# Ledger of designs, part 2: VHH binders against Protein Abitram (abitram)

Target 1, 175 residues: Protein Abitram (abitram), of Dictyostelium discoideum (Social amoeba) (q54td9)
Amino acid sequence: MRTLIERYYSQYYFIDTTITDPNLTEDQYVNQHTNELAVIGVAPSHPVLQQEISKIEFKENAINNEVSGVRKTGGFKLQSNTILCVITCSNGKEYFLRSCIKGKLLEINKELINNPSLLKTNHATSGFLAIVEPMIKDKFMENPGLIKFEEYHKLRNIPIQKGPVFLKDNTNDED

## First folded at step 6 (VHH; framework vhh_ozoralizumab_d1)

Design a57 (from Og with P53S)
Fold by ESMFold2-Fast, scan of step 6:
Parts: sequence; C-alpha cells; structure tokens
Structure a57 (fold): chain B 175 residues (1-175), chain A 125 residues (1-125)
Amino acid sequence: as target 1 above (175 residues)
Amino acid sequence: EVQLVESGGGLVQPGGSLRLSCAASGFTFSEYWMYWVRQAPGKGLEWVSEISSRGGYTKYPDSVKGRFTISRDNAKNTLYLQMNSLRPEDTAVYYCAKGTDSFEFTYGSYDMDVRGQGTLVTVSS
C-alpha cells in the first residue's frame, strides 16, 4: 500500500555538489505535490538532526513575503542555492537551508521561529521549511542538484522503510 | 567607508606555513560572511574559503581543504587564514572579501561586494 506521501508526492533530494567531504551531508528533501508545488525540508542525513537547536532565523525577504495579509504578486524569486534561513545550534554550529529549486517562494514555516525543535522532531512533516512554486515544472529532474529518492537512499546508505506516513499540507481543515 | 587591510604574506618554502590577517572597518563585521579569494599571476580570481557571520560555518574548495583554515575574531574585527603544507601552486595575491548579505552565500565570488588591496604569498624554493 502506498503511503499518503507516495500517493500524492514525487520525492526528490537536493545535494550541494560543491561539498566533497563524505561526512558533510547537509542535504534537503524536495517533495513535489500533484498540484506542482514543492515542499522543502531537511533530509534524514542532515547533521542538524544530531544537534540541539538554539534558534532558527529566516531572511527578511522570506519573512516579508506578504502584503495586506495576502501573498504579494510576483513573490520572492529564488535560485536553487538561495538561503532561506540559518539554524544556530547550542554549541555555536550554524547550518544554512536553501530553496533547493528555482521558483517563487509561497510560504515559510513560521512555526519554526517559535518552536525550532520542530524541524528536528518532525522534519519530514509539520517541521517542513518552505513551500515553493517551481520554475521548472515539466521534466522536474532538470532542476539542478536534484537526485531521485531511491538513488539518494542508496548513495547515503539509508534504508528505505515504507509505512503509513502523513505529510501535512496547508489546509487547516483537519477534521 | 568599508575598508579591508590584508597582511601576513611573504616568501615561504614548499611545505611551510603562513597566517594571513584581514583588519576590517566601516561596517558591522559580526553581521557579514567573509571570504578569502586569490589571484595567481596571469589567472582569474579563485575562491579559497568562506566563513559565516558568527564563525559556526566554514567551507573550502578541494584544492585547499585540509591544508587551510579560515577563522574570525568578531571582537577584534579581524579575519584569518591559516595556510599549512603550502605548494608552489598556492602562489598568488590573497584578498579578503566582504559578502553582500549576511545570510546569502554562493560558491565563488558572486555575492562578494568589497575586497581589500591584497597580500602576496610566494611559495618557492
């Protein structure tokens, strides 16, 4: 049986190809919904998941991506390596999370500002980073730096276990 | 007025070490990413290292990884580059550079907006 994610999302990962150290795996996931929007977050190999998070700070352009309570026309335009936030750990270590794909920023997860540990405890679901409208929708793999789900798990030697998993979307009608 | 003043360059034998310094003024040093870039004779600029505003993140290209270490002292507004196991190919003018955005980084020099006058490093027998 397909999980909710497997049924409605095409799953990919983003790897910074300029990082050659095999112990520095600051990877992010990119899950494309059937409505073409991409949900971005930290991959299971990301070292931040082994750290205590002190705070998460979003760039001002990402925070101010609203006009009169309604998202502004044109939005914040992203390159694949555009930094959206910095994570500061209790030990002083910093990690930078990127948009991963070119497109328009639709939403950041503002809950991470008040509850930064949510990124760590629920990284694949309610602890997502951002929602992006991709510039490249056809032939989605043409987005630079993307790797397919199964190829990624083999590359990082992470077992694939399938079970019921629920990825929360932007609807607040959860009843 | 943003000013970056590099020092510490000189002549060194292959396998030797040098420590470069960059004194920064005219901006809030602790809020900006800082970079070291170099230019060998007759060649273009090459990115050598980068460090985040608080020093918790550093990155290096393969050509210098394991040999060079970038660091900063925000209380002294000073950036450093410790260079070990120097090779003849490391011969270049080394520049300190300021990022354009404290949270923005790009591999290479695209988000660098100001660099200093440079300090010459010559690795020769």
Scores: ipSAE 0.007, ipTM 0.392, lowest interface PAE 8.9, mean pLDDT 78

Design a58 (from Og with G55S)
Fold by ESMFold2-Fast, scan of step 6:
Order: C-alpha cells, then sequence, then structure tokens
Structure a58 (fold): chain B 175 residues (1-175), chain A 125 residues (1-125)
C-alpha cells in the first residue's frame, strides 16, 4: 500500500458478558466517528465468521425505522443489549447481534438482507451492521459493556495490526 | 389465554437425572424465546437456561453448564430441560417461562411475561 489513510474514528469493542466460555466470543466492534456517530459490526473473534450464513433478519422496529424515512424524533431507541438482527447459519445455528450502545438507531445495513455473506467477507467495512447515534458522546467509555481497543486485543489474545500497512517487498520467489 | 404447565419433577439421588417438560398453549410457541428459572428454598429466582425460537441458540449459567440441556419441540408446543449429574444445590421449584417479544433475548433481567405453576425437584440421599 502506497496511500497514507487518515482515520477519523475511535475503535472500541462490545463483549457479551453473559457468555463465559472463552471460545464462544460473540463480540462486536463499535467505531465512534468524529461526527459522533457509531458504526457497529462483528468483531474478528465472532464465531459467525467461521460459519456459512443462510440469512440475516432484522427486527421489525429496525426495518420500520428505515422505511419510515428520517425519524430522528421517535426513532428506534436502543439499550446496549437490544437485538437488531438474527443470523441463521446453514447448520441451524443462530447468532444475535446487538446495538452495543445506548442510543437511537439511524440506519441498518440492508445490503446484508440481500447478500448475507457480506457480513463475513467485509465485516470491518461494507459489511457493517448498523449506524447508531449514541446517547453518551462526550465520555464514550461510559457506555456500558464497552472495552477499549487495546484491552480487547489483550483479552482475546489478538495481535494489534497497525494501519495503514506498508508491506516490504517479498523476494522469496528465488527459492 | 397463555398457559404453561410444568411436569417431571420429583425426588432423585445425587448424581441422578431428571427430564422436565413444559406444555405451552395460548400463543404461537415457535415464535418465542423460552426459559427455565428456578427458586431454591429461601432464595430468589435464578435463571437456569434459555433457548431461541428455532433452537439455534441456547445459553446456560456456569452453575449448570455441561449438566443441563434445554430443548424444544415446536410441533408439540413443549419445552424440555434434561438435568444430569444432579447435586443437592439443584433442589428448587423449576418454572417454565415465556419471553415478552418473539425476537427478545434476555438474560438475568427476568424479562418474561408469563411463568407456570412450577415443578419441585428435590436432590437428596
Amino acid sequence: as target 1 above (175 residues)
Amino acid sequence: EVQLVESGGGLVQPGGSLRLSCAASGFTFSEYWMYWVRQAPGKGLEWVSEISPRSGYTKYPDSVKGRFTISRDNAKNTLYLQMNSLRPEDTAVYYCAKGTDSFEFTYGSYDMDVRGQGTLVTVSS
């Protein structure tokens, strides 16, 4: 990569504390942008990334919020554990994705209804779940259930990848 | 009229097994999360297990994980709890409970709108 990309968001994770099995990590990311909006999706540790997805169904209130147009007053109000969608895998396994933060639902990624595999192939980018207007903006870590980026990577034993990534030339073709 | 009727409780020796059943009526059983909760003598309600409408998701607290298995038969409108390796500490009245929303997933908050009459499980020698 030759381009230096400036990033205008802070990264956090949400863990479901009701899951005590260290191998069942149904985690989600929460990226707070400089415009104070939060983009939510599945974290790298989420077991759904290892499954074949059959379909993604959004809760009726989430769909109606979008169809009704721009409803900032009286939009779908979220708690941190509010279910936004259910993912059904080809093997019958289900996963439930949450809002992660308290606030108001602004947008769901309807592309996931038409192309569920997008969640797996592009979970950190175009395969996001939802956009939320947080209730707690100034001290974002006061949102219940959030953990900091560095703390999450230590907890899950995942190496921190620094971006943008500049790869060195690979000349092993001589071997 | 929503009704939940539990059965299968009884006296069992430590290390034994029991299977509880809950017959549901008065609502579209296959669309609701179902729960098992229990109340030991002199103690509060404790969440024991939960299962999604299509059985694709189940969850247990550490106190029963690996010993108890929740299941459901949507064709028969029946919820089950298979209890293995029972301990004296499992002695309680066990209740079947219905979730408040067809896609509601709740834990520890007891966000249930109806529970049954209960069935007594006694684990003793």
Scores: ipSAE 0.200, ipTM 0.614, lowest interface PAE 4.9, mean pLDDT 79

Design a59 (from Og with Y57W)
Fold by ESMFold2-Fast, scan of step 6:
Structure a59 (fold): chain B 175 residues (1-175), chain A 125 residues (1-125)
Amino acid sequence: as target 1 above (175 residues)
Amino acid sequence: EVQLVESGGGLVQPGGSLRLSCAASGFTFSEYWMYWVRQAPGKGLEWVSEISPRGGWTKYPDSVKGRFTISRDNAKNTLYLQMNSLRPEDTAVYYCAKGTDSFEFTYGSYDMDVRGQGTLVTVSS
């Protein structure tokens, strides 16, 4: 048994190389599904995971994304630095989450508007930020600012932690 | 009282480089979006770049993208604009600007409440 991410995704991280403050580790994950869509969220090193979140607000263009229904290719056009939302913490700190990759915005996680704490409790799964259709799909690492899973963990000095392993007889229904 | 003081402008030849600085005081610099805007002779105010409060995000219009870099040093309360590959059309008075304390952002907005006195950049042979 593996996590959903380990089964179906190629895992990458986005690090903004234009960041001027060396103490900022506001990194985001970019997980490319086998269907080539990218799921974006906050990385394990992101300082927001240690804060109490007051609210999450998406930009107007992200909320008013005009992609309606299946098999349509319209949507909000993204650059890698496009801000999708702002997170406001109870202590007044703000964090800005970006699309990380160039492409089309397919969906934002509107559940984060009603349940901001979901970003902290489930950042790698149900607490994702957005789903993007990448402009660069086949050679995904050619997206600027992306770093491979193993290289990211070495760069940030974060141990590679394997997901929980479950026996086939485990009847506990967890995601 | 908010004060923004720009410096680093001057005469430069096409293809040259300049680095502008903006010294900020009178507010908690690290909590505000900062902008560079310019006004060329006979034209209106044009947004040139923006940077988030902690420097984690920057944005540029196509006219300067790849040539200009905005940065900030929150410990020194200073904003910078590195300008490379300058063109005659970059000739303008450049202003440092403070954003509002609102975090409702519009991409490429002029959501500013205070500007400095400006520094003149002239690109000519």
Scores: ipSAE 0.000, ipTM 0.123, lowest interface PAE 13.3, mean pLDDT 76

Design a60 (from Og with Y57F)
Fold by ESMFold2-Fast, scan of step 6:
Formats: C-alpha cells, structure tokens, sequence
Structure a60 (fold): chain B 175 residues (1-175), chain A 125 residues (1-125)
C-alpha cells in the first residue's frame, strides 16, 4: 500500500495548458522529495505509454550538465515549459517532455538513452526523466501548471490504486 | 545565409483550396521546427501552424484546425501548407518561419528566428 514514492515524496502533476485537444493528455508527474528536490516523469495518462518508443534524445545542454559541481553556477536554467527531451516513436510520432517547474537541472536519466523502454515499463520509478532543484520550494503549488495528486486522478478519471489484492484459499481451491 | 522563399498564393473562391510551399536553404532544414504565420490587411501577425523537425508533431489554432495541414519534405528542404475550405477571413500574406531551436520552443509560441518574404492569399467571390 504505502510505497517508497508515497513515503518520501509529495506527489503532483503538470498539465501542458498549450494542448487544447481534450483527447491529448501529455501530462507529467512532479514528485517533490523531502530534501526539496523534484523528480520529473511521464504521468499515467501520457499517450507515449501506449506507443512503441524508438529513441529518447535529450537537449545538448541537458546532456552536458555536469552535477559534480564543475558547472553548478553555469548549469542549465529551466523555465516550466523548457523542453528536456524528445521521444520518437516507431510510428513517427514525437512527444516532448518538459521540466514542468522553474529551477536548475541537476540530472537527467541517462539510462533512457540506452534503454528507452524503461520510460514505459518503470515510468513512476527508475524510468524517471530528470531531477530538478526547484526555484519555488516552500509553497510548491505556486509553481504554475501544477495540480495535486488527488485532483489530477479525478480530472483524468484514473483510479488511485492500492497494492495487489491477495485472494488466499479461493485461488488454490480450483477443482 | 538562411533563406526562406514562399510560393503558391493566389486568388481563390470561398470553399476552395490552395497549397503553399516554402523552399528553405542555408541551414540544416531537418533539425528545425518550422511555422506558418499570416498577416491579414491592417492586422498583426497570427500563428497558423507548426511542425516538428521530423514531422511527427503538428499543431494548429482553432481558427484553422481541421482545414489546414502543415507538412514537410526534409529530402527537398521544403515546407508545405495545404489549405482547404478557405474562408474570406483567411485572406492574408502567408510567411514560413524557422524556429530558433528545435527543443526550446513552447507549443503554440512565436519563437521564430527568420521569416520569408511571404505569399499573398486572397479569398473572395
């Protein structure tokens, strides 16, 4: 029931308000860790999760952003709509993933370059997109475009899931 | 030297169709977002359509959605705008435009680096 995400993150979603087609739900999650850093990834409604991914290409500035302290003062500065990567699907469709919040890019998930399907199979965990140091930390909801976890699930009609249900005896009583 | 040359404009009756072309040179066409924008007589510039570098993503304002189709041929360095069901309010000079960076624009933004000279489209009976 209570996962690592539920225990250590405050969960939010970002809606790209420039997309006006109600059938297009290219949303992203923004999970703020207790250390105030934000982890960004694709939301469960994102259509890329139903596509075959060919490749994920990160912005050159994002790839060259060294977190080891060397480029901390000249690091990649993000606006909420800054594109971090382009996902190219086997059918030619392209999706663009954004930073979602203003801040400084700390890290991209480089594993997505070598294993793009990780974004689909593990989007909420190891398949995250990026880690951002937010400009607005204390009043996190003041970041434009963010909505709360429960409000998002109602808006997109997506159930809030509990852990797996185990049916003892009734599943081994076949015969 | 970046150059964009539009063609295909003309006089057409309401309900008619036109196909605009834009020949691009002086940059790696396949790496840039491309746009169509228009300017009606006495009005400001209006964004009409946008297309991603590989053509897998397109976007339109509600005023032309379902009637206009943007496309590109990266092998020929050419951008197109297919305009169907034309209306008098579509009368304008149409420009193609190059984005500044394929990964830094916002959907529906006007972040354009260079525009061409334009081609006139007149829709009247």
Amino acid sequence: as target 1 above (175 residues)
Amino acid sequence: EVQLVESGGGLVQPGGSLRLSCAASGFTFSEYWMYWVRQAPGKGLEWVSEISPRGGFTKYPDSVKGRFTISRDNAKNTLYLQMNSLRPEDTAVYYCAKGTDSFEFTYGSYDMDVRGQGTLVTVSS
Scores: ipSAE 0.007, ipTM 0.322, lowest interface PAE 10.5, mean pLDDT 78

Design a61 (from Og with S52T)
Fold by ESMFold2-Fast, scan of step 6:
Structure a61 (fold): chain B 175 residues (1-175), chain A 125 residues (1-125)
Amino acid sequence: as target 1 above (175 residues)
Amino acid sequence: EVQLVESGGGLVQPGGSLRLSCAASGFTFSEYWMYWVRQAPGKGLEWVSEITPRGGYTKYPDSVKGRFTISRDNAKNTLYLQMNSLRPEDTAVYYCAKGTDSFEFTYGSYDMDVRGQGTLVTVSS
């Protein structure tokens, strides 16, 4: 028995350990819900947010995910550095987005195929990349490459928002 | 404005079945987590089921697991709850609820005001 107020995100970031230049910030967020699922997307420091995106291409196994909602018999099994998609920018630059955590791929954001700018304009919300069921749930920080929310913001000199944050409703008021 | 309209509730005998529907409008239905929550007479809200935006994952509390099935039809902007093997303790007003599309809240991932008017389910002999 859970109330709505008992559901929250534990917020983390993933830093690509293959990038040795400290000025290259191709980071991703990992938000773990209390139901233990992780929502993955592009961090605010990622350089793709300053580029014009030409297309987003998901890997074949990510698109052909066989995981069902009621009975889970399969699914794309991920390592932390598994590439889920390739972003191609109008200037020819390519960025690779990873699963960030080991687990099973449950869902990709297919809207990014039809509307790749959604990743740029709404990276923290509707422009998420994927939903993953983590293999390591209890000691989540044991997933390689993860950094805590507060530590990440200090590392990248990004201010933390204070107080409650309300989602903007894009629906017309009819009441 | 975001609207969620539930239907399908009614009086049913123990062991019976009901299918609830929720018609959604005013937002891009396929981009949001959806939930069923219920409130029994004189009790608080209880989470009953959840489903990812594309329907690839569902989850239930132990109290309904194996008896209830949540599903969605994104082409029709409709959420469903199939309820089987109903028990008197399942008597409640059932609400369709829209999830938040943001991780900006560290505590709380739901807009509690974004739910329908509810549909009453009474399980009684």
Scores: ipSAE 0.006, ipTM 0.322, lowest interface PAE 11.3, mean pLDDT 76

Design a62 (from Og with P53T R54K)
Fold by ESMFold2-Fast, scan of step 6:
Order: structure tokens, then C-alpha cells, then sequence
Structure a62 (fold): chain B 175 residues (1-175), chain A 125 residues (1-125)
């Protein structure tokens, strides 16, 4: 499976250590931008990438982030394992995607509701799940369940994609 | 009005088994994640299990993993906890809880929407 590398991100993965079946690697990526926000998505080892997706449903609190939190908090406060959405596959299998890190939910990718296949075809880019403001920003590895990019690819035996530091659309390059 | 009623607790020998039940009413049971939490005398609340709305996902802490099994019957609005290979350290009041969308219950937190009155489990001798 293919992982995108981006110059402005520090890349990590989240592993749910409660899953003991070695064939059920429901992992997620956590890419921390230089502005300290974290972009969450599906890791290349996730079994959903080999399924046909029927629908993606976000949790009520994730959809109504500001309204649901207005009395308790300044927004939806997340634990590392907080469920953000349920993916239902055509074969009836369900997968649950998590926030991966403790913090505040800023945005969910609502495009996945209308175009769930985007999660599969563009999981590392436009098919991201959510944007989270981490509670632990400076020592990011202190977030529970995180593993470094290189260690993850070695653990899952997935090749690291080698490519340019910048990814560019070259369609308008001539004049 | 949300109501949760636990039952099935009792005195059991180490290595024994018990099945707890929780009867839910006053809300659409099938739309909520459900939890079992426990509290030993003089201790804080400890999360012991969770289950998704349709029962397709369950999670346990290492302290009970492999010994406890959570399940639900949405047609009967009932949550269950099958407890096997019980240990003296499992002695506690067990509560059924309608939690938030949060997967992980923070130990000692009282931010759960609702929990029941509890059922006592005593593992001794």
C-alpha cells in the first residue's frame, strides 16, 4: 500500500493495541502540520481499503461539533480512542475510525458522506477523516498509541513511498 | 426518562462465572454505545467493557480481556456482561452505563450521561 509524504507534516501512525488479530490492522495515520494541527486518516494497512464502502456515518457530536459542546466545552473534546465515524461496507462489515489523539475536533471531512469511495481512492490526501487540535503539541509522541512513520512501515512491512518533497500539478507549467 | 436496571450479581467462588444483565428504557437503546463500569469499595470507577450500537465492535481493558464478554440484544433493550474465571480483584459494584460517543471512559470521571444503580459482585473463598 502507498503512503504520501508531505514536506509540511510530521508523520505518525495510531495503532489500536486492543486488536490482537494480526490480520486486523485497523490503523490510522496522524500527520501533524507545522501549524500544530493534526490531520487524521486511514493508514495503508487498514482493511477497509480492500472493501467496497456502502456508506460513512459520522457521530452526532462530530457533525454538531459547536452546538453539542457549547454548554459543556468550547467544542467536541476527544480522547485518543473517541469514535468519529462508522464505515459500513457492502458486505455488511463495519469499521470504526477514531480521533487517535486527545484534543479538540476542529473539522470532519463531510465530503466522505457524499463520496465515501474518496476514503479509499485518496486516503492520504482529499480522503482524510478529520482535523484535530492536539492537547499535547510540543512532545507529540507522548500522545498514547502513536508510532513513528519509519517504525510503522517496518512493523507492517509496507514500502515507504519515495518521491518529491513537493507534489505539484504541472498542467499549467508551459509559457 | 432514561432508566438502567442492573441484575445478576451475587457471591461466587474464585474461578466461577456470572452473567450480568441491564434492562434499558426511556431512550432508543439501539442508537447508543453501552458500557460496563465497576467500582470496588473505596476505589474509583473503572471501565470494564464497551459495545457499539449494533454489537459489531467491543473493547476491554487488559484486566478483564479474555475473561469478560459484553453483548447486547437490541430487540429486548438489554445489555449483558458474561464474566468467566472470576478473581477476588473483580469484587465490585457493576454499573451499566449509557456513555457519550467517547470510546474510552476516563477512570474516575463522572461525565457519563447515565448509569444505573448497580449490582454487587463478590468473589471470595
Amino acid sequence: as target 1 above (175 residues)
Amino acid sequence: EVQLVESGGGLVQPGGSLRLSCAASGFTFSEYWMYWVRQAPGKGLEWVSEISTKGGYTKYPDSVKGRFTISRDNAKNTLYLQMNSLRPEDTAVYYCAKGTDSFEFTYGSYDMDVRGQGTLVTVSS
Scores: ipSAE 0.006, ipTM 0.248, lowest interface PAE 10.8, mean pLDDT 76

Design a63 (from Og with E50Y)
Fold by ESMFold2-Fast, scan of step 6:
Structure a63 (fold): chain B 175 residues (1-175), chain A 125 residues (1-125)
Amino acid sequence: as target 1 above (175 residues)
Amino acid sequence: EVQLVESGGGLVQPGGSLRLSCAASGFTFSEYWMYWVRQAPGKGLEWVSYISPRGGYTKYPDSVKGRFTISRDNAKNTLYLQMNSLRPEDTAVYYCAKGTDSFEFTYGSYDMDVRGQGTLVTVSS
């Protein structure tokens, strides 16, 4: 998913509701498209965006995510806190990215294995983490840990940009 | 047989420091998330810290953040908790706990596979 401008979606973020410390902001975005699939990635407040990334390693089950058994049953099944990958920084720090929502893993962004910097430079577009088919679709906000776009930006003191995000080079990364 | 043995507890005055150790055996220590949890007299279990298998990821609740530091020495199969600026409310039995493997970690539910016998920390004047 290189261009999101041609798709309609609802924007959410995933946060750990058990931690109130604003310095523990390993947040992720969850964008639900009109076909009800969710695209997951790192949020603007995530500290990894300020680090130099050495490598990104995906969980073996995520890499080997083939349709198995009955055709319609295929895909890796996720809980909201299921770890999909480990990011190792040049200074030895690690970050763990989660599925954010319960559902079925459809796809991981394998480009991140060869080009880890895409996670930092294009986190909202080509640097997405994964595509998930949500288990809870009828009322998407009933997925635990989700917060609405406007509430998240207020909580983290991040400005909301006007107009289409992907046309204005609107990133929270410096430079 | 998985075994976790805590040590380093004792009596200390407010503002003092202690370093707790947990000696692990019976599993490949470097492949598992590790936790420190505590239980004050008459209270439930409280999460204190956790650390990733390679040690590059650590988390703390507000109650101990800035005062406590979790670390591990995978070559020695040992987990540590450095406790500084101790307060009377830090008085508790401290437990070392083994989590799931590096990719099966679950947070919030205190997903712990095995817990040690504990070490008592008393902060009193």
Scores: ipSAE 0.120, ipTM 0.568, lowest interface PAE 5.3, mean pLDDT 79

Design a64 (from Og with E50S)
Fold by ESMFold2-Fast, scan of step 6:
Order: C-alpha cells, then structure tokens, then sequence
Structure a64 (fold): chain B 175 residues (1-175), chain A 125 residues (1-125)
C-alpha cells in the first residue's frame, strides 16, 4: 500500500549547488507527477520550518505570469536557481525559495500570500510553493541539484516518519 | 540618479581591522541586494560579500569567510563591511555595488546596475 503521493509522484529533493556553506540547509522538495508536472515546496530540513513567518512575497514575474496572462507565449522560463519568492521571518531572517528545476512556471500558490504560515504547517501538501513544467522530463534526475528521496533523508540524517501522516494505508484498495 | 560613495579605507598592519562604509542615494536602499567587490592591483574584480534587502541573509566566498562581516542600516541608507584579521592579499580597492532588484541573487556575479568610485585598503607592515 502506498499513499496518494507515493502512487502518483516520484519524490526528489533539491540542494542548491551554488551554496557552499554546510550550515545553510535551505533545501526544497520536487515531486514529479505521472503527468510530468513538478510540484515544488520546502524540504523537512529547511530552517524556515523552525521560524515564525511574517510574510511571503513573490517575484513580480511570477505573479504577472498567472494573473494577467501577458506572458502567454512561452510563459515565465525558469532556471534551477531562479528565485520565486522571499520569506520574511519575525526574527528578521529572510529565505529565498527557488524553482529547483529548469522549465516553465505554470502556477504559484497565492494562498501563501494571505496565509504564510501554511508553508510551515502544510509544506508537503496545501502549502506547496509552485507548479513547474520541467524541460527535462524523461530523465528527471539529469536536472542539476536533484537527489532521490531516500538518499536525501540519509544525507541530512532525517528519519522517515512512521506516523499517521506518512503511514501506508489500505483505504480505497480492494484485493 | 543612483549614487554609491565608499569610505573607510586606509593603511593597516597584517592582523588589523577596518570598517568600510558605503553611502547610497537615488534609490530605495531597503529594497535592493547590496554587494562588496574588490580589485587588487593588476587583477580583475572579485566578489567579497552579499547581503539581502533587509539584512537577514548574507554570503561570503571562502577567502574572507569568518573574517569579514557585511551589514546594512536601512534607516541610514548605509552598507558596511567589517574586516578583521586582515592579510596582505586583502590589499585592493573595495567597491560597493547595487543589485538590479531584491529577487536577483547570484554568488560571484558582477551583473550590477551601479558601482561606486571605491576606497583603497592597503595591508602592509
């Protein structure tokens, strides 16, 4: 038995290869759906999950791409390190979230503007950052900076939770 | 017009300290990434430090990490570089640089709108 995410998504993490400071674990998840679209969000190791968030501001190009349709041809084209938003914490810290993969921006999660704590409380689900159409679809691991789910948890020494949220279930399955 | 004016350079002995300042005008200082870059005699520009618009994020190359600290005072439109444990190889003209906007971030890139006239730092005995 697998959860919905396990059935329909291939799970990866992104480690920013431009960051050489080992104390900066500003990692993000990249979940590729079977329809080849990628959902981007904050990884379990990200320090923002231990902070109180004051606000989240998206880059103007990301907002305009969704709202106006002005960039209808080609859309907002992303590199793996393209910054999509700035998170400002109550303690004055700032974090910058990236697209993680090269491709086209399809959607940002505007709910984060109205409810920034959603990124922290529901980062793996309704608190996602963005949806991207990857340029590299067939050999997804060839996107720079990607690491597989199991390898990431070992690298960051983060155990996979066996609790209710990540427990396999038999619901909706018949033998 | 965007203007950046560096100051605080001088002659200092190895192991000494200096604090550089950059006075900014002509733009909303608190909305932009700011950088320090340097140019040693006969060499190209080298990126020294980066700081986010509100100062919550800073970055350094290995050559200065642990010795230099970038900071900003948005109320005074001023950027600072605290330089400790100075070495002869830190001798250079130091420049203050402005990013294009708060969402553009690169490590070791000099794609910047404006650079000031610089302030000379000489580390010698």
Amino acid sequence: as target 1 above (175 residues)
Amino acid sequence: EVQLVESGGGLVQPGGSLRLSCAASGFTFSEYWMYWVRQAPGKGLEWVSSISPRGGYTKYPDSVKGRFTISRDNAKNTLYLQMNSLRPEDTAVYYCAKGTDSFEFTYGSYDMDVRGQGTLVTVSS
Scores: ipSAE 0.006, ipTM 0.353, lowest interface PAE 9.7, mean pLDDT 77

Design a65 (from Og with K59R)
Fold by ESMFold2-Fast, scan of step 6:
Parts: structure tokens; sequence; C-alpha cells
Structure a65 (fold): chain B 175 residues (1-175), chain A 125 residues (1-125)
């Protein structure tokens, strides 16, 4: 038995290419579902996962896009570097999360506003940041700044730990 | 009218320190990302540091990381760059720059619509 993420997503990471220091790992994942939509969140090495989060604030255009769900046209148009939210830590430190890919914002995870610790406890599942409809779907790697799962682990010197993972009732992998 | 006025440059010995200041006016300073960029003789503009509107996020390239510190005083509309352990390679005109949006910046590490006139920093014996 495998997790839902392993079954239904092609996994990629987004990195800031202007930073070459492997200890600066403000990276984000970009997981493309078989339906071609991209789920975006913080990478396992992101330093925010070591912090106590005070609050998460989304950009006004991202919030308004979600509320206007009855309209079929429009939607917040994203560049890869578009900031979607700011995370404020208890010590005053901030982190800024990007859309990572060019496309249209479909959904933000509003639960992070009410329960910001969800980003830390479930960053790969229910603690995702956003869902984006990519502009580049078929040749997904042509999105600038993306790196394949294996290449990312080599670049950041993070071991790939693969093994059987069973679905559990107390995890958010079952959706 | 947006105005950025840099000061604090000068001649220092290698290993010395300088603190640059930038006085900002004509916009709501506390709502914008701010940057320091520099231009060495015969070179293009190089990004030196960036700081978020509230000051909780800062970033530096490897060339100055651990030696330079960007900070801001939103009550005084002033941006600072503390430069320590200065090297001859740090010789440049340093510019204060305003970002175009409080939540948006370009992937090239600076996204400026206005910069000041600059202040010269010379590191030599």
Amino acid sequence: as target 1 above (175 residues)
Amino acid sequence: EVQLVESGGGLVQPGGSLRLSCAASGFTFSEYWMYWVRQAPGKGLEWVSEISPRGGYTRYPDSVKGRFTISRDNAKNTLYLQMNSLRPEDTAVYYCAKGTDSFEFTYGSYDMDVRGQGTLVTVSS
C-alpha cells in the first residue's frame, strides 16, 4: 500500500536559483496531479518547519479569488514569483511563499488562516498552500525554476527514503 | 514624488566597517520591500540585500552573507546597511532602491522602480 501522494502525483520542487547555499532551503514542492492541476506547499527542508508560527496571511487578490467562486471567468493570474502569503513566526521572523509556476490560482488553503500549525504538521497533505491550474501542463518541466524530485535531493544532499507506507485513519493522505 | 537619499559612504581600510543610511519620502515606506544594490567600477548592478516591509525577512547573496546586515526603521522612514569585514571587492557605489509592490518582487532578487543617487564606498589601504 502506498500513500495517495505517491500514487496520483508527479513530484517536483521549486528553488530560488539566485541562492547557491545548500543551507538556505526556502524551497517549495509542486505536485502535479494526474488531472494536471498543481498542488503547492513547503518542501520538507523549508526552515519555517523549525519555527513556531504565529499567523499566515494571504494576499488580498488570492482571498478574493476564492470568495468569487460563482464566476467561471477570470481568476488570479500568477507568475512563478508571485507571493501568495506571508508566514509570521512568534519570534518576528517572516517567510514568503510563492506560486512557483505560471498559471491561474484556483484555491488557497484557508484552513491555514484558522490553524497555521497545519502547515507544519501536515505540510505534504492537508497543510498545502494552494492549487494552481498551470499554464504549461503537458511538458510540465518547462515551467521555469522547477527541478525533478531526484535532482532536488541530489542538489540539497537529502537522501531519498522510499519504503512501503500504509494509509492510516489518523493521516490526511486519504482524500 | 518618491525620493531616496543615501549617506554614510567613504574610504575605509580592509577589515573595517561602515553603516549606510537611506532617507525615504514620498510614499508609505512601511508598505514596500526595500533593497540595497551596488555598482563596482566597470561592472553592472549587483543585488546586495533585501528586506520585507515589516523587516521580518532579509536576504543576501553569498558575496556579502555574514558580513552585511540590512535593517529598517519604519517610524523614521529610514533603511540601513551595516557593512562589516569590508574587502577591496566591496568598493562600489551603493544605491537604495524601492520595490514596486509590497508582496511582489522579481526572481532576479531585486524589483525596483526607483533608486537614489548613490553613495560611494571605497575599501583600500
Scores: ipSAE 0.384, ipTM 0.691, lowest interface PAE 2.3, mean pLDDT 80

Design a66 (from Og with K59Y)
Fold by ESMFold2-Fast, scan of step 6:
Structure a66 (fold): chain B 175 residues (1-175), chain A 125 residues (1-125)
Amino acid sequence: as target 1 above (175 residues)
Amino acid sequence: EVQLVESGGGLVQPGGSLRLSCAASGFTFSEYWMYWVRQAPGKGLEWVSEISPRGGYTYYPDSVKGRFTISRDNAKNTLYLQMNSLRPEDTAVYYCAKGTDSFEFTYGSYDMDVRGQGTLVTVSS
């Protein structure tokens, strides 16, 4: 189990710096683990968390990922803005999730295809989007578009939890 | 049988505006990425804009960003391109195009399955 301190220092967010409207917050998290792999998902400010999800569809290249394939056009490599999936809400609204960092796609969360609500109910844990091997592993903040955990929470006016990150439903003291 | 029929092209002065339309039939329009591409005389195809299946995401190259707006009406199976601040270099035949599969695109890739017959846009004084 990782403590809040350990997870706090390994967590970053990605925001689209071309969006000037502070109410359009389609942000994503980027968590770097000790093995240097990055886990990507939706940030707590993302508007999809307030919607009813109808389906999640991944790009063909993400589903049929082959890191050593013969394609020469850069189909195996991710840019920060590469779209990995589309989320379709019951009201017809679409959201597109990106790789957030440059690197190689290692895994998508295929459980989201069979259980789309997992993205909403467990976005910070089992409802992650993808696992990426970053191109920039050391000095991780040098990945373009990343913002530090504390700075992000201040920017979006979201309180920092006092406790382990991703334990939103800590058991209440049961007498 | 997939059909795409463009309309709205014509002669316009520099700085003017035109709105192009594309009527789609023979496929589930709301499930596919749609594109506008153009071809100037003697040149290759150039990607102009793309729009997600539900219309929530749109992308443009720098050459038209801020001047052109792509949109769609899924209830009418119709794609639109609003062109403002037109320049002589925008002179081309404009085609709407259907993507090969639902949700398979990285924006800017313009992998086309089918395109229409085109509509000519001439920007001249």
Scores: ipSAE 0.005, ipTM 0.203, lowest interface PAE 12.5, mean pLDDT 75

